VHH binders against Protein ECM9 (ECM9). Designs and how they scored, part 3

Target 1, 377 residues: Protein ECM9 (ECM9), of Saccharomyces cerevisiae (q02202)
Amino acid sequence: MQSSLPLCREFFEKITAYLDYHDFRLTITANQPSITLPYYVDEKAHSIELIIFKTTFLSLFQEAHTYFNKTFSDQSGISNENIYYMTVGFLLTTPENKTVYNVHEDLLKRYFQDNSVLVIPDLLVKEVRLIQRLLCSSNNRINKSSSLWILYRKLFVLSLDANTLVLPDILFVFHSSGSQHFSNYYCWNTARWFYDNLPYNKRIELFNLTKRFCFQNVKDCSSWSALAYMVCQQEEKKTDNIRDFQRLTSSFNVPFKINKVDLNFQVQPADAFTQELVKWIDRTYAADWPPYLCLLQITKFNITLRIEMDSVLLTWRNEILNFEENSGHIKMINNTPIVPEKFSNDLLTSVNFAHFGYKKLFLNKFLDKNKKEQSDS

## First folded at step 4 (VHH)

Design a36 (from g4 with S30D E31D; framework vhh_8ghr_2)
Fold by ESMFold2-Fast, scan of step 4:
Structure a36 (fold): chain B 377 residues (1-377), chain A 121 residues (1-121)
Amino acid sequence: as target 1 above (377 residues)
Amino acid sequence: EVQLVESGGGLVQPGGSLRLSCAASGFTFDDYDAIGWVRRAPGKGEELVARIYPSSGSTSYADSVKGRFTISADISKNTAYLQMNSLRVEDTAVYYCARESYYDSEGFDYWGQGTLVTVSS
């Protein structure tokens, strides 16, 4: 008698075992010769970190890939459970492999239609937990995987079926994954998709989380782009996200519809948010571009907001002129404010060059949009 | 002890073909992760053009080379190859063979010395 996939199965079971912890971290690190264990669990009151050593991770990779190769040479006697465990090994080590991702998804789709296809206890709850914990991992291959983020949308749709008791911890996943990888494009793109498909009370929670995250992560272009999207109510993109949701419900034969009674309600009025953002920029002396780009994006096609910006533009122009009179002209190179070498050791003056430089860039770009709109048709 | 040695670079005309080889020593392809081909042209950053997982045969390509370049590996020779067809002037670069690890703080842990590919008339 032989065991086929002991490591793939063990790590599946280990990652899905901790029921009471939403703060689960998966870390892959250097294998040190002084450490005799293949992995280490750092257990705290409300958090778990599973630390997998590099040598063990390579063994996991080898086990999964060897089984995959064997599957193509001998197709007899293959169990769906072993195929599933093999696909889990690939999701951990090689999430960009579309062939194995498709096998994993097809197994889940068949399981949804007939739960005898996979004889794994609590498969749906473990699958949701597995994918959430992978997306919250410190490994950039895993936490920014477009395939895993797409699978997460599908698991959300599947979890809405009346026959399941599983609901993904969406808010924790976006916060955690966003924090693990700077400017995680697929994370924040997926947040836009959820925003368009969630009921109003959950949209409020996701909006507030995204706003708080942005204010704490000024340089994160992806989260700020998602925030701008949530404020702007871009109807065409919203329609695409809703169609994708409908396609997924059809694909999994889920007869569920999100309660959309609140479709006409705004989480925060665009004018109120614009005022809050301008005040936040001024109060914090924001010295990074993403908040200014957000301000450009939310005012882009809103005539009322553009008119309301006139007082802000006047104030910022006067502040820039006053600063330049006292500190010298702000030079912009490739859309970046240049701090003169004589001020490089003056932290406050350096921050001011960045702050007023980005205000200057904002004014130039805001006014350029007006010039283009005033051109003859 | 891990070494990657590239060969096969040179001067070719636009539309021509070259095959790059990467000989690995100090590890076997059955034991380790991906082998990638990364190029660097003067004044440009690094671009990953192709990647292979030798144990599975799984491959991926940058959009700029998809349909023109083919990556392969010979496990018995412990050698990876990049077959480059329909070469363009913009393919001119130093091509590096690198081993890719899913180690925390992701990236390539071992690099070859590079081989120059020049595409000009």
Scores: ipSAE 0.000, ipTM 0.126, lowest interface PAE 21.3, mean pLDDT 79

Design a38 (from g4 with A34Y; framework vhh_8ghr_2)
Fold by ESMFold2-Fast, scan of step 4:
Structure a38 (fold): chain B 377 residues (1-377), chain A 121 residues (1-121)
Amino acid sequence: as target 1 above (377 residues)
Amino acid sequence: EVQLVESGGGLVQPGGSLRLSCAASGFTFSEYDYIGWVRRAPGKGEELVARIYPSSGSTSYADSVKGRFTISADISKNTAYLQMNSLRVEDTAVYYCARESYYDSEGFDYWGQGTLVTVSS
């Protein structure tokens, strides 16, 4: 089984090159009739894009899978380097193959025990760069991969002895990956994990990035849920994320221990954020549910914030009543405001029904929460 | 233009067999797409029954049909098949052939018209 893996190796080398670029994007695109190149690099002043054509991507898939089949049937004559390159091919083409992912992770763990196991120059640095660039890929199979996001957490832990190679690019990774895939659950779930385990200065930066992203992506439920989490700081989930970090440091035998973390420390006070969010909703005339759900989630855990909402509730109720007197009663079906058919071609009126409809839905859910809370007291 | 055309549905007795066919046009099975069979039963949501990556032959199945259904693809005919054996009354549903993009998966991006399978005594 002496077959080299030229495509798997070549793409590993291409994706881990370009050390001066933090904005690196991987794009897989349709073949162009006039272009015979397998891939090309679009290099600009502040960004670089590796563009791989579909036929080349399929060849990469076939090369990796063919080698895997040979490895299964004949174990003689295979090198750990070739197994590594084969696993890279799988991470690019079939990142949810758990068998090959486990082989990749096992090679990394053995490498940290004995560097002679895998003779690849600057492996840890290149592995971090590879995984970060895959997560920033426009390919939705890759950028939402639960396995790759879990590996990213593990690489953060493994790189602690090497001065946390993950930290310089972490903000770009979350922003880029979140932008490439709408409502990227594992991206924003991993952002929560990092938020709980990062030093305060990086926690501030991640919070600010998440808030900015949400304000620019009003429909993205996953990013808005992460923002609500960062504001509320649910104690049990924070403890679980910190414990997971500790388990990983022990599992990898990393000579690092977490300093005591203040689990109650918040980047932005919940009352200040609530005021900002209400003003943002009114100013932008928000016509999508996620900002309202975020407001509901942050207020449900804080009695003081619920009382402070009284003036907002009164204002919004009066706005809804005034709108309904002019335009007719807002109907809700499955928590969605319905635009009457007669207004379907009127964009302004349609936006009004959505805006005031979601304010109405918020009021109804907020009041139901108060009633339940009063009965539970 | 990507198009999926289904055939092979019908009425069968419990314990019977049916073979569904899905003829694809506008793309080739050896390129970069998964082909899946999704069913919608009366009063229930959609269920992914089986999926194949035609170029490799890799398959996956819902637990409810594993061991009874077999998905296959004929690359030369650009056609996918769902062989359904040991059919049960609860397999009664409209069966859709659907394409999932291999590297830009937003779920299924193209659907067939659907074919009704009725399992009744």
Scores: ipSAE 0.000, ipTM 0.112, lowest interface PAE 20.7, mean pLDDT 80

Design a39 (from g4 with D33Y A34S; framework vhh_8ghr_2)
Fold by ESMFold2-Fast, scan of step 4:
Structure a39 (fold): chain B 377 residues (1-377), chain A 121 residues (1-121)
Amino acid sequence: as target 1 above (377 residues)
Amino acid sequence: EVQLVESGGGLVQPGGSLRLSCAASGFTFSEYYSIGWVRRAPGKGEELVARIYPSSGSTSYADSVKGRFTISADISKNTAYLQMNSLRVEDTAVYYCARESYYDSEGFDYWGQGTLVTVSS
């Protein structure tokens, strides 16, 4: 028999299928004349793509919203299972709806207290898989949703309960979601939260993943900002993240506690990272600002590192002077190096102006005692 | 899919020359990747012979090949080259083109299938 929410249920089942696949893509596309199906699954050896046609997506939207409106006028025949499927439809079509998000979260929280509240086979396993797959989807409305990232933190906390056999694959999610959406603020903000709350062995894995991601994605200001945070560890922000974790564990009656000694152990000493980053900048000839901003954030206000930077500053100053002697003075507009018009079609020379221009900008900002810099610190 | 395809290997006499080519697909040389040439001789471990950062043109070489080998890259063709001059019997090895890992200059994340270079009379 068809349920009152057949499309919401069907898509929940399709998205939560395929247990051993990490690479799951959700695509919404225009209807194709050669394809009469409402959706289809492109299953390959190491990846799955669920492709939903626009007319079917609109039908899903209508089904979920119609049921939601019905809940205000007629409470008869409403089940927790149907409310759950309705909320899944909203997460797929309107993930920014806080009211429906709260309903979804409340149902999960009640389920952990009494599993008779929702009679859905393997609900916890499917819920973790659903939210991970939504966050890893190519749909930018979904993968950057602040509500879904908040729910992911809560699912992680719930997964720490002794009665739960499922743990989220956080490393895969951060890498995948970060790769799907350039400068995914909520993704990398959530990575900071996990970094502050994970035990040392998992913290080192997250740090290494973040560092690797940054080195492969030089222009991604959000991931580089997260990396700088992990190296510097701002006490107020760390305290807020730890307090949030503790509130969630108390709210869900989870007995899990992180070793306090572990929380104060740095994955990589700031001086060692600074040396690695300088070497990486020089070796790769970095021509984008985020690595330099990261270096600035970790060194400018650390007196020990500031002194250790003296040799780097001297070397970079000499390189800039040598470049300017041979190629002309580097001009900056709105903190961006300007490539002279005569070199606009020369990729190598353009890279040189960017590389030495950002070194020059770094030196100026590192040594700057300007009132504006003091207010930004 | 990232792929590296080598060509140009073969049999050459001592003192001869060979040019190896590495055609890259799935990424561009304008991105911040380095390309290395790594060789494995029979009964020996792997040796990084040369590397290049195509975006900057910066190069480095193992002491064993310095002055004899030249690495280069053509950004428009997305292809790296290893020009091997004054070849010696001890240069006999399988030569691999590899994309460099950002953690370690010897930690490569993608490899070609290798091309055999034999130096003998």
Scores: ipSAE 0.000, ipTM 0.224, lowest interface PAE 17.7, mean pLDDT 80

Design a40 (from g4 with R51Y; framework vhh_8ghr_2)
Fold by ESMFold2-Fast, scan of step 4:
Structure a40 (fold): chain B 377 residues (1-377), chain A 121 residues (1-121)
Amino acid sequence: as target 1 above (377 residues)
Amino acid sequence: EVQLVESGGGLVQPGGSLRLSCAASGFTFSEYDAIGWVRRAPGKGEELVAYIYPSSGSTSYADSVKGRFTISADISKNTAYLQMNSLRVEDTAVYYCARESYYDSEGFDYWGQGTLVTVSS
């Protein structure tokens, strides 16, 4: 701790000290009136919460920024180790600072080319742990950071080594980060990237995790969009994700290539998933759009699936007609079913208008897409 | 040293069955290791017919053999198998067992010596 950056170093050590893959939460709170501590660690069997008092957080920010300013005016006494700890302080306090993010990434890249650049034991392992814990934190400034999600992809690539494979716990990260806040776009966009670049057995696990998450989080459009992508296999975007992976392996001089056989494996046949999703919608009485949009997206350009949908369309049409005969016609405004004022205090009828309204919206969009595609031929 | 040793090839009549074995030594099957069966017919190029990830049991097959061939693995014996049913004359080829690690190679990095399968009347 006898360094120019004692707080930055201390928090790096605290975050990377725990080896048991506990849930990590970073909390910033006001100082407690009865005590003045810089921070405390609430450690449980399966979770760790690092609670930083606001005054300590501001001191950490100040320590990092003071050192950063020093790097421009006076290069005496500046070490790569101190620069690294400074960048850690920025990632904790201002992860959106692109300048310092670039410094952090460049220093890591130099280290992996020449390990003498940084004298920090097990740096790759600690770096992976640090970034995973930041992405799994409850701090929305950190877990939504596009730069940190990009760094996570790069760390995955850097961990690919024939002799010392250190794989990030990607399943835990996606579940944890996805759960920390609604509609985490960068989280689920990164899941698509991993899906396209993982070996088949790991793609099965990621697919099943994404599907379970979606079924438990019916309103989360980002996770449902990722699930639709995994089922549909959009070749152009898949090619882009694979190309990005290959660029990263080349950029970091990692002697690794993607197995092209794995790239063509389907985790779940689209017809089997479509049947499962329809049954899930009916069983759960789904009253939110994302599952229906997913169903629309997976059937969009698959003629066989569109034909197989005929019985579903007939069943849903009859259900809608029966509901409308008893409750009145379902009105849609901006793709949202409108509950008539007379039913506004009837929760069951309100749910029915949403459920059958989204079935009606699905039918209309499904038929419109069929008609447009036929007219374009 | 990584070695793959195939066995079980031979002569069989059309409609018959053969079971090929691939014994691996010098490495243990990990979640990133895959075993493939590749064949080379006389006068033709190489064709990947079946692929397995032993740790997960996940399999894939070429369209030409789907429903007829079954690939399996026994992790405790570090051995992969190819069960070939309803054999056709066009299945005549030298069958190679090949290992690929998803994270350390550009395709198959270790090959067996090959075993000849002849399907003739």
Scores: ipSAE 0.000, ipTM 0.253, lowest interface PAE 15.1, mean pLDDT 79

Design a41 (from g4 with S60F E100D; framework vhh_8ghr_2)
Fold by ESMFold2-Fast, scan of step 4:
Structure a41 (fold): chain B 377 residues (1-377), chain A 121 residues (1-121)
Amino acid sequence: as target 1 above (377 residues)
Amino acid sequence: EVQLVESGGGLVQPGGSLRLSCAASGFTFSEYDAIGWVRRAPGKGEELVARIYPSSGSTFYADSVKGRFTISADISKNTAYLQMNSLRVEDTAVYYCARDSYYDSEGFDYWGQGTLVTVSS
């Protein structure tokens, strides 16, 4: 019962205590001088927010690091439970520390082989909740941590064991984490991994979430790259992701196999998506490059889609010519359309320079068959 | 799949009226979905002018349009409307219909093409 890591243990218990809510958020904020509480829980009808004050966060850091130093210099009196709580403190404060991450993972692996090594009730359930809530945190160092995203893949594999009742809420995690950090590379790279390894019905859900996120976040290169990947499916990367999944199932002795039939189905036909994206670009007057780059990536070497683009290319070329006749030639600097100074206070004309400028850039790159675009992402 | 199609914009004199329509396809108005009208005027950022939850009838209006604009929805037609009365020069903008998902809480996730409303003499 008695622990030398009271703060690490308390936050583990607080973060894992609540039922699985889609809107659970972990926030670290500057300490308010008039507040005497170390943290606050804000419970609303559809959201729960655990707010940790900065001074308490620093105390958590100190507690975890002090124990780590003690463990390094003197092994007497240590318990696996205390080592676990110490590693949780590190995941919250210094998730980039690979040494402590490895200790955390090794303890989990040992526990799943022999549950007597850690006397913590419902550890798998709580570990999944903990890691999901960290990845949905407003703290940018936590929500983009490569170590935490790798651990999340491992927890997903372990949760496939027929003897577990834990199901990770991957859709919420990708949406929440993507929203917390602009262009979250590891978030959207992990989404690609899940897409390649999920059964068809879950791939549909992940695809639809990624598409919705992209349409809301026009400037997010990472999410748009993931969307393009999901539409066109790069064979080499898919093989790598499947191999990684198989390696993890072997490592954890999980008797699960991916349904190979599911791997052969496309969520949305590439031609249908291409038509949808073109219409969306036209309707929204898209004035940022990522949707156009997505369109290039899905049409790059697909002869059928390239032929189907002929009418789009003609339409866009005519629109550009008409715009340039009325507003002047669109100037490009480093692949970015430049708005002339005389139009800088005209919002509609400024957006049109960007919109038609990116259409112009798309046409130029499309006609060059896009071999050089791989260096632009 | 999700599509919002706007109609009803145009040129009108100050004090006039226009009715904007937003036809939704690819989803059914649920108790958790809201439809909003967002406008963008020259030299200004985006402004949410009105929002409705079709299933409950709950509405929101920006202070700039209260008493002049009325938002409504027809669930059977899957269509939302913005009735604009007593129009002012300051109401000149491109008006967008957008879907707001209650679950998302990130704001509007699907947008229409926009329709231009010009109020001038």
Scores: ipSAE 0.000, ipTM 0.093, lowest interface PAE 22.4, mean pLDDT 79

Design a42 (from g4 with S101L; framework vhh_8ghr_2)
Fold by ESMFold2-Fast, scan of step 4:
Structure a42 (fold): chain B 377 residues (1-377), chain A 121 residues (1-121)
Amino acid sequence: as target 1 above (377 residues)
Amino acid sequence: EVQLVESGGGLVQPGGSLRLSCAASGFTFSEYDAIGWVRRAPGKGEELVARIYPSSGSTSYADSVKGRFTISADISKNTAYLQMNSLRVEDTAVYYCARELYYDSEGFDYWGQGTLVTVSS
């Protein structure tokens, strides 16, 4: 039957189309005066972009909310398909609405118990594609939605069914979503969850992607925090992520269990990574805190790494003293190096104040941690 | 119905080569499925000799066969292969194709019937 939600259904169909394209982008933008269409599809040989205009986005919002309100007063014409399309409209326009998110999830759970509940072909494949494309969208309200990231974890668990045809593009999603939103907390928190629950081969790929992303996005505290986590393997949080995965497998009746041996596989030894990170900091003149915080976090519980840092600490201390002798004392405000006004238009000197300032902050914090470790032993 | 069917076993002289094939039916290779080749020699336990993730092409090998055996997969044919070179008398065994789910603590959930490889003159 024809849906009373033509826009919700149309956008579901458009976003879940184009099976042969790896690069699908969803963009929400202001209307151009010369365009009277509700959306535009920019189709190229190897990429496709669905451009939704703001006025159409508002119409989609109104359609979904009107149906939601009507459903409480008029029970006629209600179908599970219409409820599903309505929830898709909410995921696009108001992903923070927990009530509608719960309705969406309930429909999916019921569908996996009895597929006659929703007469939508290849629903799991389309659902995975929909959520991936939403998380990769340019809309910051959507790409950082905690509800959508939680749904992505659930869809991943469901995709472990041997009969599914969906192949989640996890690496592309984390790279794309991380790039669309600076310091995307839920994106990189979800990356930690996947790291703890992926087979070792995919864990290697995710680690390498996260490392490359961090080196290209030096200011992104969320991605650098995830990288430090992957190197150090915090057992308490790893146990929580594994427990969450097991809870989800139980709730969806997926019979899979995590192989404990694979979960103990370390992608890169902490000492090798520490050496690589120190060399990268020195080579790039890193002028932002997240790489230094990562270095602190990976050395926190490793006595061997602390000892190996002695030569680095000596070198960095000498560099700082030499810099301060020639350029003046590095002042810190709220753990941020302050560039003197006389150097504010000198880009190289400004970078050097930040670089040596963060090295100085690192030394002070590292020495405090080393003394606390000696007291606790 | 899920099944794995091996072929390509036989008698070969030491130093010779054989290629084993494993045709999968009743399922398609997914990103999280691994296909392994497991052998059992008379009087010995099972030994995993090679493993592949068909979708990614990622491979691993037992030390006993590393450099001599190559595992591969053809997704379009839904078939995995084990190329065995420089065969030794101690490679004599029944070779099984098996599907491994990385989230299953039991390891292999489906097994083929096995194919005999005899290395002798």
Scores: ipSAE 0.000, ipTM 0.190, lowest interface PAE 16.6, mean pLDDT 80

Design a46 (from g4 with Y102I; framework vhh_8ghr_2)
Fold by ESMFold2-Fast, scan of step 4:
Structure a46 (fold): chain B 377 residues (1-377), chain A 121 residues (1-121)
Amino acid sequence: as target 1 above (377 residues)
Amino acid sequence: EVQLVESGGGLVQPGGSLRLSCAASGFTFSEYDAIGWVRRAPGKGEELVARIYPSSGSTSYADSVKGRFTISADISKNTAYLQMNSLRVEDTAVYYCARESIYDSEGFDYWGQGTLVTVSS
């Protein structure tokens, strides 16, 4: 008998297939080839890309919404499997619909209490794979969806209850999603939540990935904000993330608890990171604000770090003075260094104006805070 | 080969002082390395008494030793120290030097052989 949700089911199966591929990309494109195709699979040696054409995506939307409307008008012959496939269609096309999101979550919670509720083989493994691949999608509506990132947290908690299942590489998800959407707030906010709730060895891996990503993406304010948080975790926000994890474990009746014996040890101490960041800024001639803002944020509430910065401040002040003596005074407009027009075609000098300009901005902001702290004493 | 060698333990009277040394070989202290002093007394569990990041000089202490013990490091000598003042009978333990690489480790990955500190009259 013909399924009433053929497209929703088809795309669930296609997205959750290809177990051996770590680099799975989902692309939704407005460009349709002259030959009418519902989708295209571009399989390469080490990667696979599922390309869904806009017309097919709209058909998927229509199929899911039509079923939703009919299901609430006809109360007989409803299959939980069809309701599940309908909710998958919504997660792909309209993840912001909270009503359908709640139906999806309720089905998962009921399933893990009673497996007879949904007859879908390897459901948890496929659900995790589905959501991870959606978050790695090139579609910015999907990869930055707050609902999908929240669902990812919940799936992590549910995966703990199924202690025979290993969660796929979360590091690839954060790197891929962060790379596809510049300053992906919900991606990097979720990375903070995982950092606070992962066991110590996984926290090291997530911290190292975040740091490497930031050093390769100097303009990404969201990833740099997450890095600053990981270095200088405020106890209140850390407590909130841990409490949220505990609330979710209770809500899903999860008996397993993460061994957090190493939570008293910071992955990288704030002073060691501060020294590394200063050296990195100097070595790379960093010419964008986020690394400097990170340095400002991590020193904000730490008097020992502020005192240790004295030698850095002196060195940077001398560098700025020497540069201005040779190249002219660095002009700032709205906290942005201005490169003189005569140097606009000189790449090295332009980078130097930005580099020393942001060092100058850092010094001014750091000293303003230090002066205020001293007057408040 | 990574190796940590403790020295400076011994017998001391209550109120006395001892300085423990931890000489590291097979690696150079980096901004990613922490050195901790962990003690174990008979019938008690392990207690981390002090930790230092040698490259920065950042330190932390257990409440039981705060104000009495001082941890330090000399990067040029690749050596960490624990200065123990106002020693008490309850400070009697075997003291271990341990390394933690924050960048890549799963906690303390290298341990010394331990040095005995006895505080008695």
Scores: ipSAE 0.000, ipTM 0.100, lowest interface PAE 21.6, mean pLDDT 78

